VH-VL binders against q9h9l3. Designs and how they scored, part 380

Target 1, 176 residues: q9h9l3
Amino acid sequence: PRKMVAIDCEMVGTGPKGHVSSLARCSIVNYNGDVLYDEYILPPCHIVDYRTRWSGIRKQHMVNATPFKIARGQILKILTGKIVVGHAIHNDFKALQYFHPKSLTRDTSHIPPLNRKADCPENATMSLKHLTKKLLNRDIQVGKSGHSSVEDAQATMELYKLVEVEWEEHLARNPP
Below, E stands for the ipSAE of ESMFold2; O stands for the ipSAE of OpenDDE; V2 stands for 0.75 times the mean of E and O plus 0.25 times the DockQ between their complexes.

## First folded at step 22 (VH-VL)

Design z105 (framework fv_nivolumab; at its last look DockQ between E and O 0.90; V2 from the best seeds 0.88)
Fold by ESMFold2, look of step 22:
Structure z105 (fold): chain C 176 residues (1-176), chain A 124 residues (1-124), chain B 107 residues (1-107)
Amino acid sequence: as target 1 above (176 residues)
Amino acid sequence: QVQLVESGGGVVQPGRSLRLDCKASGFTFSDYEMHWVRQAPGKGLEWVAVIRYDGSSEYYADSVKGRFTISRDNSKNTLFLQMNSLRAEDTAVYYCAKEGYWQSSTFHRYFDYWGQGTLVTVSS
Amino acid sequence: EIVLTQSPATLSLSPGERATLSCRASQSVDDYLAWYQQKPGQAPRLLIYDASNRATGIPARFSGSGSGTDFTLTISSLEPEDFAVYYCQQYDFWPITFGQGTKVEIK
């Protein structure tokens, strides 16, 4: 009954020397991987470093980007009341300036059974790229043009599905 | 201004314990995963351990697994390394290290700031 | 575990000369590579991150290039303060590993 979505964000550098991370793209997919939201987002402060190698964000993407406050409202409306899956998802929530209930949050970077399935150390924080390669036999984040938050959100949902039954039961026995 | 200051190093006999502290300032400590890296005298750098931003998970180099415990107190902006069953090969300068900027699904685990280091000497 | 092999072990050069330092990974580490400078009695200092980005406050004479398995740190014209040991570090795979170092010394 409770709906599940996956989220991934891309950040750009703001502040001195571009070291502050600010939201510039957000993608949300449903359980089947269909895109529910995918927007470029204009941060409320000046972009110092687009971080394009990783973010895929370029100056032209910001021309018609949705202002942060508006995008945040749209995104939070989608997330409210849902189980939200992400990879290092606390960073997505920091970029949104938002806290999602822990009981409704799933972080594929911090699920020991998922690491075990990948023959990885259970307590190591594994990259989305490596988990996807090992468990889904897919290459994501290919090339030097930057990452796609749609691709990453879809991969994140597929990874979670591999451990969903086990992990949901674990969380029911061990509420966060 | 980011600062990391280690303390707690000293000379100890094999089999003994030490605790290292690292006091952080100038950044939001609880936003970052923190690491210990060591360097034996005249040698290169060796990664030792990492702890998740909220302290909920830790990972260790094989050389120290089972003997060392990394921990943190975010209310005091302090990182710790409890070193038990010390051996001569643990003799090194121990650095605490901060990861660079944070992103969503990628980890940029280069170390943009390091402490000055604290020397641990294990000798009989 | 990823082995990073730095070459040469020692570069003996004069101020004003160009230094070229190599770091080779045992398998691809994508662009997840950093370079550090370390002087005697000091902590390492970050020079380059993500293969080619200069860290805050690092002079333009330092540049990083490469991707995958083959990486280069270039110092276009050596200054007296650049004589130090240089380490590369990968962060694509656990455990994090460092190269063994290249010492750049005055001839």
Scores: ipSAE 0.844, ipTM 0.933, lowest interface PAE 1.1, mean pLDDT 94
Fold by OpenDDE, look of step 22:
Structure z105 (fold): chain C 176 residues (1-176), chain A 124 residues (1-124), chain B 107 residues (1-107)
Amino acid sequence: as target 1 above (176 residues)
Amino acid sequence: QVQLVESGGGVVQPGRSLRLDCKASGFTFSDYEMHWVRQAPGKGLEWVAVIRYDGSSEYYADSVKGRFTISRDNSKNTLFLQMNSLRAEDTAVYYCAKEGYWQSSTFHRYFDYWGQGTLVTVSS
Amino acid sequence: EIVLTQSPATLSLSPGERATLSCRASQSVDDYLAWYQQKPGQAPRLLIYDASNRATGIPARFSGSGSGTDFTLTISSLEPEDFAVYYCQQYDFWPITFGQGTKVEIK
């Protein structure tokens, strides 16, 4: 069986109005929650909005940040051939300007059995925060200092473990 | 610039069906959740339905569940709302709305852009 | 569902005056709160998102504050074009819900 990793990214706003989401941090953890990658990343364009309340990114983090192209190469090397777990992971891949094979992607924001286990509507996209609280009885993304992509990646992996067997069987019967 | 243009509204009798369209432009349509929000005459705003960026999932307000269907065609940058078994209380201006910016692990489902709305009147 | 209660229902003020609008949630919605302005015959316009972020193109006289259950929209000095209905909206819980609105009218 293929190895599994979980990914979470933080994004800042670039472009004339800061509406473009650009990668500014990426964290990758293995199945056990061990950190494989955690770097601040320098976008190729000027940052207009750090989105600090959510991203946790500040100017000081960009001083020695890894240039995007270099970071992208490092991250893709880790992800290649892996089952990649994330929450609303399509956004992470967009920020990375990379698309992982659908058959090797697991999005915890779109797993009906996970929502059912949390007594949430199966077809509603739930936040990582809410699912983590309901199913793991753990508070994440607390405070106003911004998110921890490591914490979020770990929570995402833990959530997936709760439905891994059932979901993998489902996917085997219903390949994407 | 971002534009959302609704169409398909009109006057229908109770129990009938109607389909609304929303044509989007000025942004990458397939990157965003799209929503329908309605407003009865002289009343406030009511969220109706949401569809994921790729159309893989939908969720509805209880008031329309089982009767309305939200869908999208990303190749045409168009959002749809199929309304069946219409009731008098469904009378409203229907707006298509774009979700805010996308971020990891969180959803910022405020609506930064709205269409002009299309009026649906259900009356016998 | 989360109930958002806005107050006052109507706010009568003159141009140049400060307007303070309240939005109270039935339970905490963190900072997942937006404010909209709506004028007659028009679609709502986004003013504030994430509780305190001013949307693009929105004048500096508009500001949002608060977190959890209590939120405030402030218009520091009302302009003639600011007389309208204002709605708050939470997006932390399904279903998405709006306040009933506050009408800011000219005295």
Scores: ipSAE 0.903, ipTM 0.952, lowest interface PAE 0.6, mean pLDDT 96
ESMFold2 (binder alone), look of step 22: mean pLDDT 92; pTM 0.947

Design z106 (framework fv_nivolumab; at its last look DockQ between E and O 0.87; V2 from the best seeds 0.88)
Fold by OpenDDE, look of step 22:
Structure z106 (fold): chain C 176 residues (1-176), chain A 124 residues (1-124), chain B 107 residues (1-107)
Amino acid sequence: as target 1 above (176 residues)
Amino acid sequence: QVQLVESGGGVVQPGRSLRLDCKASGFTFSDYEMHWVRQAPGKGLEWVAVIRYDGSSEYYADSVKGRFTISRDNSKNTLFLQMNSLRAEDTAVYYCAKEGYWQSSSFHRYFDYWGQGTLVTVSS
Amino acid sequence: EIVLTQSPATLSLSPGERATLSCRASQSVDDYLAWYQQKPGQAPRLLIYDASNRATGIPARFSGSGSGTDFTLTISSLEPEDFAVYYCQQYDYWPITFGQGTKVEIK
């Protein structure tokens, strides 16, 4: 069986009005929650909005941040061939300007059995915060200092573990 | 610039069906959740439905569940709302709305852009 | 569902005056709160998102504050074009819900 990792990214706003989401931090953890990668990343364009309340990114984090192209290479090397778990992971891949094979992607924001287990509507896209609280009885993204991509990646992996067997069987019967 | 243009509204009798269209431009349509929000005459705003960026999932307000269907064609940058079994209380201006910026692990489902709205009147 | 209660229902003020609008949630919605302005015959316009972030193109006289259950929209000095209905909206819980609105009218 393929190895599994979980990824979570933090994004800042770039472009003329800061509406472009650009990668500014990426965290990758293994199946056990061990950190494989955690770096601040320097976008190629000027940052207009750090989105600190959510991203946790500040100017000081960008001083020695890894250039995007370099970081992208490092991250892709880790992800290649892996089953990659994330929450709303399509956004992470978008920020990375990378698309992982669908058959090797697991999005915890779109797993009906996970929502059912949390007594949430199966077709509603739930936040990582809410699912983590309901299913793991753990509070994440607390306070106003911004998210921790490591914490979020770990929570994402833990959530997936709750439905891994059922979901993998489902995917085997219904390949993307 | 971002534009959302609704069409398809009109006057229908109760029990009839109507389909609304929303043509999007000025942004990468396939990157965003799209929503329908309605407003009865002289009343406030009511969220109606949401569809994921790739159309893989939809969720509805209880008031329209089982009767309305939200869908999208990303190749045409168009959002749809199929309304069946219409009721008098469905009378409203229907807006298509774009979600805010996309982020990881969290969702910012405020609506930074709205269409001009299209009026649906259900009356016998 | 989350109930958002706005107050006052109507706010009568003169140009140049400070307007303070309240939005109270039935339970905490963190900072997932937005404010909209709507004028007659028009679609809502986003003013504030994430509780305190001013949307692009919105004048500095508009500001949002609060977190959890209590939120405030402030217009530091009303301009003639600011007389309208204002709605708050939460997006922390399904279904998405709006406040009933506050009408800011000219005295």
Scores: ipSAE 0.910, ipTM 0.954, lowest interface PAE 0.5, mean pLDDT 96
Fold by ESMFold2, look of step 22:
Structure z106 (fold): chain C 176 residues (1-176), chain A 124 residues (1-124), chain B 107 residues (1-107)
Amino acid sequence: as target 1 above (176 residues)
Amino acid sequence: QVQLVESGGGVVQPGRSLRLDCKASGFTFSDYEMHWVRQAPGKGLEWVAVIRYDGSSEYYADSVKGRFTISRDNSKNTLFLQMNSLRAEDTAVYYCAKEGYWQSSSFHRYFDYWGQGTLVTVSS
Amino acid sequence: EIVLTQSPATLSLSPGERATLSCRASQSVDDYLAWYQQKPGQAPRLLIYDASNRATGIPARFSGSGSGTDFTLTISSLEPEDFAVYYCQQYDYWPITFGQGTKVEIK
C-alpha cells in the first residue's frame, strides 16, 4: 500500500523579536529509518535567533545551506502521495508553508493509543523525548548542543510503528 | 501588539455555571495552544487547562476535570472556559495565557502573554 | 506531578541590593523553566524563559541560571519597581506547575 515516511524539522527565530519560526533543517526517513533527505535550509529572511540550544542550528550551517524555495520543492516531491509521520507535525508543515492531506498525516503527539501505551494522559501532548524514553527505552535530544532532526525523525517512525495497525484501522473507520 | 482580554467573571452560587471568554488579537491565534491559569485570592498560580491549536484535544488539571470544558473558536480568535458545578474552591482570578514560540522538536509552554484576568467568586 | 519549591518565601532587601531567588524541582525539568513577576492587582509578567533567556523588554538586571533541578533568578541591583512576588514555572511535564512564590519586599 502507501509508502510511509517520517519528517522532522528544526526552526530558527526570524521576524520581530525572533519569535517567528522559520525552517532551517529538514530530515526525512523511510519506514526502516534510512535517511531520504537531510539538508540545512537557508530561510528567506534574516535570522534573529538561531535557537541553537534546541535547533542545533549554528551560523556555519547556513553558509552553504539550500535556499528555502529549492529545499521546499525537493521536500514536497518526497512527501507527495505518502503517509507522513511526525511529532507535532503541523509545525513542520507550517515551516514548509504546506498543507499535507489529513488522511495521509500521522502525528505521534496526537495519538491517544500511543499515550495509553506509555501510561501517559491520553489527551495531553507528550514530548517526543518522554514518549521515546518510556516506549523505546532510548534517550534522545541528549545534551545542550541542540536536537538532531535525523534522530528525531527516526524516533518518531519507531513510535508510530508501535500503534500502526491499531491507528490505521481507526483512521479507516474515522476518516478525517 | 498581542492582546488577551478575558470576560464573563462574576459572583455565582455553588453548583451554578459560568462561561469565560478570552478574545485574542495581535498574533496568529490558530498557531498556538492556549491555556487557562487561575489564582485564588492571596494564593499562588494554578494551571487549569490547555487546548490544542486546532481545538481537537484538551487536557485539564485534576481539580477541574469533569466540571470545566475548555474550547476555542479560531474564526473569532476566542478561547472559552465553561465552568460547571462550581465550588467555593474555584473562587479565583482566571487568566488566559499564550504559549511562547513554536518549534518542532520541543514544546515551549511558558506564557509570554497573559490577559488582565477576570474574577470568579463562588459564594453562597 | 513536579513540585517546584521556591526559597526564600520572603526576601527583604533595599533598593540597590542584589536579590537571589531559588527554585528547586522535585525531578529534572531540563531547561524547561520560566520565571514571572507579579505585582498586586496585575497579571504575571514573563521575565525568563527556557531557564536563561530574557523575555522581550525585560531589563538586563534580571538573569536566570541553572538547569535540571536547581534554578536561580538574580536581580543584580534592585529598583523600586522590582518589589513584587516572583514565580517559577516548569513545562517539561504535565501538569504544568508553578512554585509557591517568593515575595521580594522593601526592608
Scores: ipSAE 0.853, ipTM 0.937, lowest interface PAE 1.0, mean pLDDT 94
ESMFold2 (binder alone), look of step 22: mean pLDDT 93; pTM 0.949

Design z107 (framework fv_nivolumab; at its last look DockQ between E and O 0.92; V2 from the best seeds 0.87)
Fold by OpenDDE, look of step 22:
Structure z107 (fold): chain C 176 residues (1-176), chain A 124 residues (1-124), chain B 107 residues (1-107)
Amino acid sequence: as target 1 above (176 residues)
Amino acid sequence: QVQLVESGGGVVQPGRSLRLDCKASGFTFSDYEMHWVRQAPGKGLEWVAVIRYDGSSQYYADSVKGRFTISRDNSKNTLFLQMNSLRAEDTAVYYCAKEGYWQSSTFHRYFDYWGQGTLVTVSS
Amino acid sequence: EIVLTQSPATLSLSPGERATLSCRASQSVDDYLAWYQQKPGQAPRLLIYDASNRATGIPARFSGSGSGTDFTLTISSLEPEDFAVYYCQQYDFWPLTFGQGTKVEIK
C-alpha cells in the first residue's frame, strides 16, 4: 500500500487588491503526525494582505522564507506517489499550482461517512475546526494569532483515520 | 470585473416548476462555491443553497430541501436553481452569490459579489 | 440554526452623525461574520467580512468590530448615500443565516 501524508497550507493575499491567494506556508505530516515539512514560503508577488488572523503569517516570517519555486519543488518531491490527505485540499493544490491525482487524494471536507460520524449533514462541507471538535474533542485554530498548518495537518490526518477503512473500501468500489 | 447575472424569474402557480440561471464572469468560476440567497418582498435575506466548486456536493436550507436543486456548468460559467413544487412562500427575489476568498481548512462563506436578482412570484 | 439579532430595528440619524449597529449571535460564531448594505431595489453590497475587514472599495468610515457573539458596525460620519438597510451574516455554522436588518434612515 502507498504511504499516506497530510498537507495543510497557509495563504496570503497578493495582487492589486489582495484577492489572489498565494502560498506562504506549507506543512506536511506523515501517518503518525510527524512533521515531514514545515516552511514559510515567499510568494513571487508582493504581499498585500497577510491575512494574519487566519494564516498566522507576518512580515517577519517572510524575511527568510523559502522562495515559492524552490518550496514547490521540495513539496512536490514529498507528495509524489503518496496518498495525500487534506481538508479542502483542492485549495492547497491550487496555491501550490499543482494537482495531485484524484485517485491519490483524500479530502476530509468531502467524506460523507466522516460527516455522518460527526452528526453533521453528509453533503455539507464542514470546517476542520468543527469536525475536529466533534470527533476528536480537540480545539484547533484557537485564538486570533492565526492557524498552525502543522496542527491542522495533524488534525486532518487524525480525522481521516476515523473513516479510513470504510472510505478506502468505498473508493475501491467507486474509483474517482 | 466580477459580474453575476440571474435570469429565469417570473410568475408561476403553486405546484409548478421554474429554473433560474446565473451567468458568471470576471473570475475563475470553477474555483468558488456558489450560493443562492433569496429575499421575500419587504423581508430580510435567506440563504437557500450552496454547491461545491466542482459540483460534487450540494446543501440546502430546510425550507427548500427536496424541492430545489442547485447545479452548475463550469464550462459555461453558469449556476442553476431548479425549483419544483413551488409554494407561495417561495415568492422572492433570488440572488446568486459568490463565496469570498478561499483559504486552507477554513471557509469564508460571506458573499463578496451578488447578482442583480431575479423575481419569482408564486401566486394562484 | 444560529440566530442573529440586530439592533436597533431602525436608526434615525442626520448626515454627519455616528451610527452604531449591533448584531448579536445566539452562540459564538468566532469571527465568521459579515456586514452588508442594501438600498431599495438593489442587491446587497458587502461592507465587512471576517468581522473587521473592510471590503474592497468600501470607505474608511465603515468599520466592523467584535467577535464571538457580539458584533458592531460603525459608520463614523454618515453620508447621504449611507441611509439604507444593513444586514449581518454568520458563516461559521450551517445553515448560513442573516440578521433581520437595521434600517438607517434620515432624521
Scores: ipSAE 0.899, ipTM 0.951, lowest interface PAE 0.6, mean pLDDT 96
Fold by ESMFold2, look of step 22:
Formats: structure tokens, sequence, C-alpha cells
Structure z107 (fold): chain C 176 residues (1-176), chain A 124 residues (1-124), chain B 107 residues (1-107)
């Protein structure tokens, strides 16, 4: 069967007034939650706003960060041919400037059975924090020093496992 | 320059329907979740509905659920609100609104840009 | 539904005075809180996002503070153009909700 990975990214603000979102960290975990990739990434343009409260990215992380083009190549080699799980994963792919096949993409922010299991409206886009608290009884993204893409990718994989059998069957019957 | 322009408001009797349009420009429309927010005359702001960036799912305030339908046409940069079975309490200025910047696992659902609004009056 | 309670309902002050507006959430909304200004006949204008960040073009006299359930908008020295209604808004959980507003008016 196809290997499955979960991905999460952290973005910084670039462009005018720092309002463009650019990749500055990416973490990939396997099905068991083992870290396959975790690198700080130097965007190809000037960082205007580190967004540290959310991203956890600080200036010192950029000193030896992997340049975007190199990191993108490394990341895409890992993702190729795999089922990729993420939360609001379209944003991760935008930051990577990449389009993964829809048939191999799983978005925990848009899986109605997962929402139902959490007693949430099935058509509302729920945050990773709230789903993780409700379904895994775990607090993630705590504190004000920023989020960890490793923690978030691991939580995302665990959430997907809760609905994996049902959702894979659904997608087989209803190809995207 | 980001711009949102609502249209389609007017005076209508209770029980009737209206459709509101919102034309967007100055940003990549298909990158963002879009919202409707309303304000009754002399009153505060009430969130009405949201639609996913690709149009694949929608969520509504309880006060309009089952009567209103939010939709979008990304090829025309247009957001819609179909309002059926209108009631007097639906009388309001209706704004379309754009969410702030996007991040990976967090949603920053404040509204950095608003249209000027379109008035819907429901009265006999 | 997360209820946001703004206080006071009306704040009567003179130009040059310091305005302190409060917004209290019925449960924690972390830092997912925004503040808006609205003048008669106009759409709301974003002032503060993510609890404490000034939006583009907002003067330094506006500052936001707080986290969790208790938030404050401060206008350090009121200008004539600052007399308006101010709303807080949370975006931590559905449905998105606004406070009922604080009107800042000339004494």
Amino acid sequence: as target 1 above (176 residues)
Amino acid sequence: QVQLVESGGGVVQPGRSLRLDCKASGFTFSDYEMHWVRQAPGKGLEWVAVIRYDGSSQYYADSVKGRFTISRDNSKNTLFLQMNSLRAEDTAVYYCAKEGYWQSSTFHRYFDYWGQGTLVTVSS
Amino acid sequence: EIVLTQSPATLSLSPGERATLSCRASQSVDDYLAWYQQKPGQAPRLLIYDASNRATGIPARFSGSGSGTDFTLTISSLEPEDFAVYYCQQYDFWPLTFGQGTKVEIK
C-alpha cells in the first residue's frame, strides 16, 4: 500500500508590508509520527515580518537555513508518490509552489466524518488545535513562543488515523 | 488596491427573495475564504456566512441557516448571497469581507477589507 | 457561541484624552481577536488584528493588548477623527462573533 506522510509548514511575512506568506519551516512525519524532515528554510525574498507569535521563526533560525529552492527539491522528493496529509494543506502547497495530486491529498480541515466525530458541524473548517483537543485530548500550540510544525504534523497524522478507513473508502467511491 | 463592491440590495416584502453580489479585485480571490457580515440599522455587526476558497463548503449563522445560500464564482471573482424567505429581522446593510493573511494550521479570520455594503430592507 | 461583552457602552471624552475600551470573552479566544472602528454611513475599518498588531496605516496612538478572555483597545490621545463606534471580534471558534460596540463620543 502507498506510504502516507503528514506535512506542516510555518510561514513568515514577505513582500510589501510583510503580507505575503513565504515558507520558513517545513516538517514531515511518517505514519508512526517519526520525523522524516524538519528544516528551517530561507525564503527567496527579504523577510519583513517573522510572525514569531505563530511561526516560531526567529532571526537566528535563518542564519543556516536551507535556501528555498534546495529545500523545495528535498521536500518534493519525500512527497512524490505518497499520500500527503495536512491541515488546510492547500496553504502548505502554495508556500511550496507545488501541486500534489488530489487523489493523494488528505486535508483534515475538510473531512466531514472527522468533524462529526468531534461533535462539530461537518461543514465548518475547524482548527487543528480544536480538533486535537476534542478528539485526542491533547493541547497543542500552547504558549506564545510560536507553533511547532513537528507537533502539528504529528497531530494531523493522528487525527487522520481516526477516520482513515472510512475516508479512504469514501475517496475510492468518489474520486476527487 | 483591494476592492469589494456589493450590489443587489433593495426593498422587498417578507417571504420574498433577493440575491446579493460582491465583485472582488486587487487580490487573488481564490486564495481566500470569503464572508458576509450584516448590520441592522442602529445595531451592531453580525457574521452571516462563510464559503471555502474553492467553493466546496459553506457555513452559516443559525439565524439564516436553511434560508440563505452563500456561493462563489472564482472565474469571475464574485461572491453571492441568495436570501430566501426574508423576514423583517433580515433588514440590514450587508457587507462582503475578506479574511487576513493565510498561515498553515491557524486561521486568521479577521476582516482586513470590507465592501461599502448594500442595504436590504424587508417590509410591507 | 462565544459572547464578547464590550464596556463601557458609551465613553464620553474630550480630544487629547486617553480612551480605554474593554472587550471580555465568555471563554478563551487566545490571541484571535480584532478591533474595528466604524463611523456613521461607513464600513468598519480594521484597527488591530491578532490582539495587538496594528493594521496597515493605523496610527501609533492605537494599541491593542490582552489575551485569552480580557482585551483592551487604547487610544493614547484622542483626535477629532477618533470619535466613532468600536467593535471587537473573535475568530477562535465558530460562529464568528462581534461585541455590541463602544461608542466614543465628544463630551
Scores: ipSAE 0.817, ipTM 0.927, lowest interface PAE 1.2, mean pLDDT 94
ESMFold2 (binder alone), look of step 22: mean pLDDT 93; pTM 0.950

Design z108 (framework fv_nivolumab; at its last look DockQ between E and O 0.90; V2 from the best seeds 0.87)
Fold by OpenDDE, look of step 22:
Structure z108 (fold): chain C 176 residues (1-176), chain A 124 residues (1-124), chain B 107 residues (1-107)
Amino acid sequence: as target 1 above (176 residues)
Amino acid sequence: QVQLVESGGGVVQPGRSLRLDCKASGFTFSDYEMHWVRQAPGKGLEWVAVIRYDGSSQFYADSVKGRFTISRDNSKNTLFLQMNSLRAEDTAVYYCAKEGYWQSSTFHRYFDYWGQGTLVTVSS
Amino acid sequence: EIVLTQSPATLSLSPGERATLSCRASQSVDDYLAWYQQKPGQAPRLLIYDASNRATGIPARFSGSGSGTDFTLTISSLEPEDFAVYYCQQYDYWPLTFGQGTKVEIK
């Protein structure tokens, strides 16, 4: 079986009005929650909005940040051939300007059995925060200092483990 | 610039069906959740339905569940709302709305852009 | 569902005056709160998102504050074009919900 990793990214706003989401941090953990990658990343364009309340990114984090192209190469090297777990992971891949094979992607924001286990509507896209609280009895993304992509990646992996067997069987019967 | 243009509203009798369209432009349509929000005459705003960026999931307010269907055609940048078994209380201006910016693990489901709305009147 | 209660229902003020609008949630919605302005015959317009972030193109006289259950929209000095209905909206819980609105009218 293929190895599994979880990914979470933080994004800042670039472009004339800061509406473009650009990668500014990426964290990758293995199946056990060990950190494989955690770097601040420098977008190729000027940052207009750090979105610090959510991203946790500040100016000082960008001083020695890894240039986007270099970071992208490092990250893709880790992800290649892996089953990649994330929450609303399509956004992470979008920020990375990379798309992982659908058959090797697991999005915890779109797993009906996970929502069912959390007594949530199966077709509702739930936040990582809410699912983590309901199913793991753990508070994440607490405070106003911004998110921890490591914490979020770890929580995402733990959530997936709860439904891994059932979901993998489902996917085997219903390949994307 | 971002534009959302609704169409398809009109006057219908209770129990009938109607389909609304929303044509989007000025942004990458397939990157965002799209929503329908309605407003009864002289009343406040009520969220109606949401559809995922790729159309793979839909979620509805209890008031319309089982009767309305939200869908999208990303190749045409168009959002749809199929309304069946219409009731008098469904009378409202229906707005299509774009979700805010996207982040990882967090959803910012405020509506930064709205259409002009299309009026649906259900009356016998 | 999360109930958002806005107050006052109607706020009568003159141009140049400060307007303070309240939005109270039935339970904490963190900072997942937005404010909209709506004028007669028009669609709502986003003013504030994430409780305190001013939307693009929104004048500096508009500001949002608060977190958890209590939120405030402030218009530091009312302009004639600011007389409208204002709605708050939470997006922390399904279903998404709006306040009942506050009408800011000219005295």
Scores: ipSAE 0.894, ipTM 0.950, lowest interface PAE 0.6, mean pLDDT 96
Fold by ESMFold2, look of step 22:
Structure z108 (fold): chain C 176 residues (1-176), chain A 124 residues (1-124), chain B 107 residues (1-107)
Amino acid sequence: as target 1 above (176 residues)
Amino acid sequence: QVQLVESGGGVVQPGRSLRLDCKASGFTFSDYEMHWVRQAPGKGLEWVAVIRYDGSSQFYADSVKGRFTISRDNSKNTLFLQMNSLRAEDTAVYYCAKEGYWQSSTFHRYFDYWGQGTLVTVSS
Amino acid sequence: EIVLTQSPATLSLSPGERATLSCRASQSVDDYLAWYQQKPGQAPRLLIYDASNRATGIPARFSGSGSGTDFTLTISSLEPEDFAVYYCQQYDYWPLTFGQGTKVEIK
């Protein structure tokens, strides 16, 4: 059986008016929730909006942050060959400028059985915060200082475990 | 420059169908979930439907579920709303709307750009 | 469904005066709240997103504040072009909902 990791990223605003989203933090945890990677990442372009309320990223975090190219190499080495779990994970891969095989990708924002377990419409894109509260009775992303990508990656892995057997069997019957 | 242009509105009788189009430009269309929002004459705003960035799932307001279908063609940067079994209460200006910036673990579902709207009038 | 109640329904003021518009949510929406301006025959225009951030091109006289259930849009000194209808919108939970609007009109 393949090993699983969960990933979560935080983005800052770059480009005109800060409208472009660029990677500034990435956290990866293993199946048990142990941290495999957690780094602040310096985007290759000027940061216009730190988006600190959501990202938790401040100017001081960027002073010694790992340059994007180096961080990307480190991260991809961890992800290669593994099942990668995330929430709206296409955004994480887009920020990494990377495409992970669909057969090895799991997106907790788009798993109908997970929504059904939360008594939510199967086709609604639910937030990580609301799924975690409903299914794990846990408050994440608390406070106004920004989100922790470690906390979010750990929550994402725990959510996937709730439907892992059912969803892995579904995907085996219906290869993407 | 972000631009959204709706078309396809008109006057129709109850029970009939219409399709609305929304042409998008000035941003990477396939990065964003897209919405329809409507406004009855002299009334407030009502969210109608959303479609996932890749078109793989859709979600609807209860007032239109089962009658309206939202869809998209990312190769043509176009959003659609198929409106079947139209009723008088569906009379409204229909707006195409774009969500704000994308993040990984949060959804910023405010609408930073709107089309000009297209009027749908359902009357006998 | 999260209900947004705006008050007052109508605010009658003169140019140069300060406008204070309220939006109350039936349950917490955290900071997932936006404000829009709409003039007759026009699409809504985004003013404020994420409770307090001004959108691109919005003058500094517009500011948003609040979190959770109570939110305020402030226009520090009304200009003639500011007489319009204002809507709040939450995006914390489905369905997305709007307040009923506050009309700001000339006294």
Scores: ipSAE 0.832, ipTM 0.930, lowest interface PAE 1.2, mean pLDDT 94
ESMFold2 (binder alone), look of step 22: mean pLDDT 92; pTM 0.948

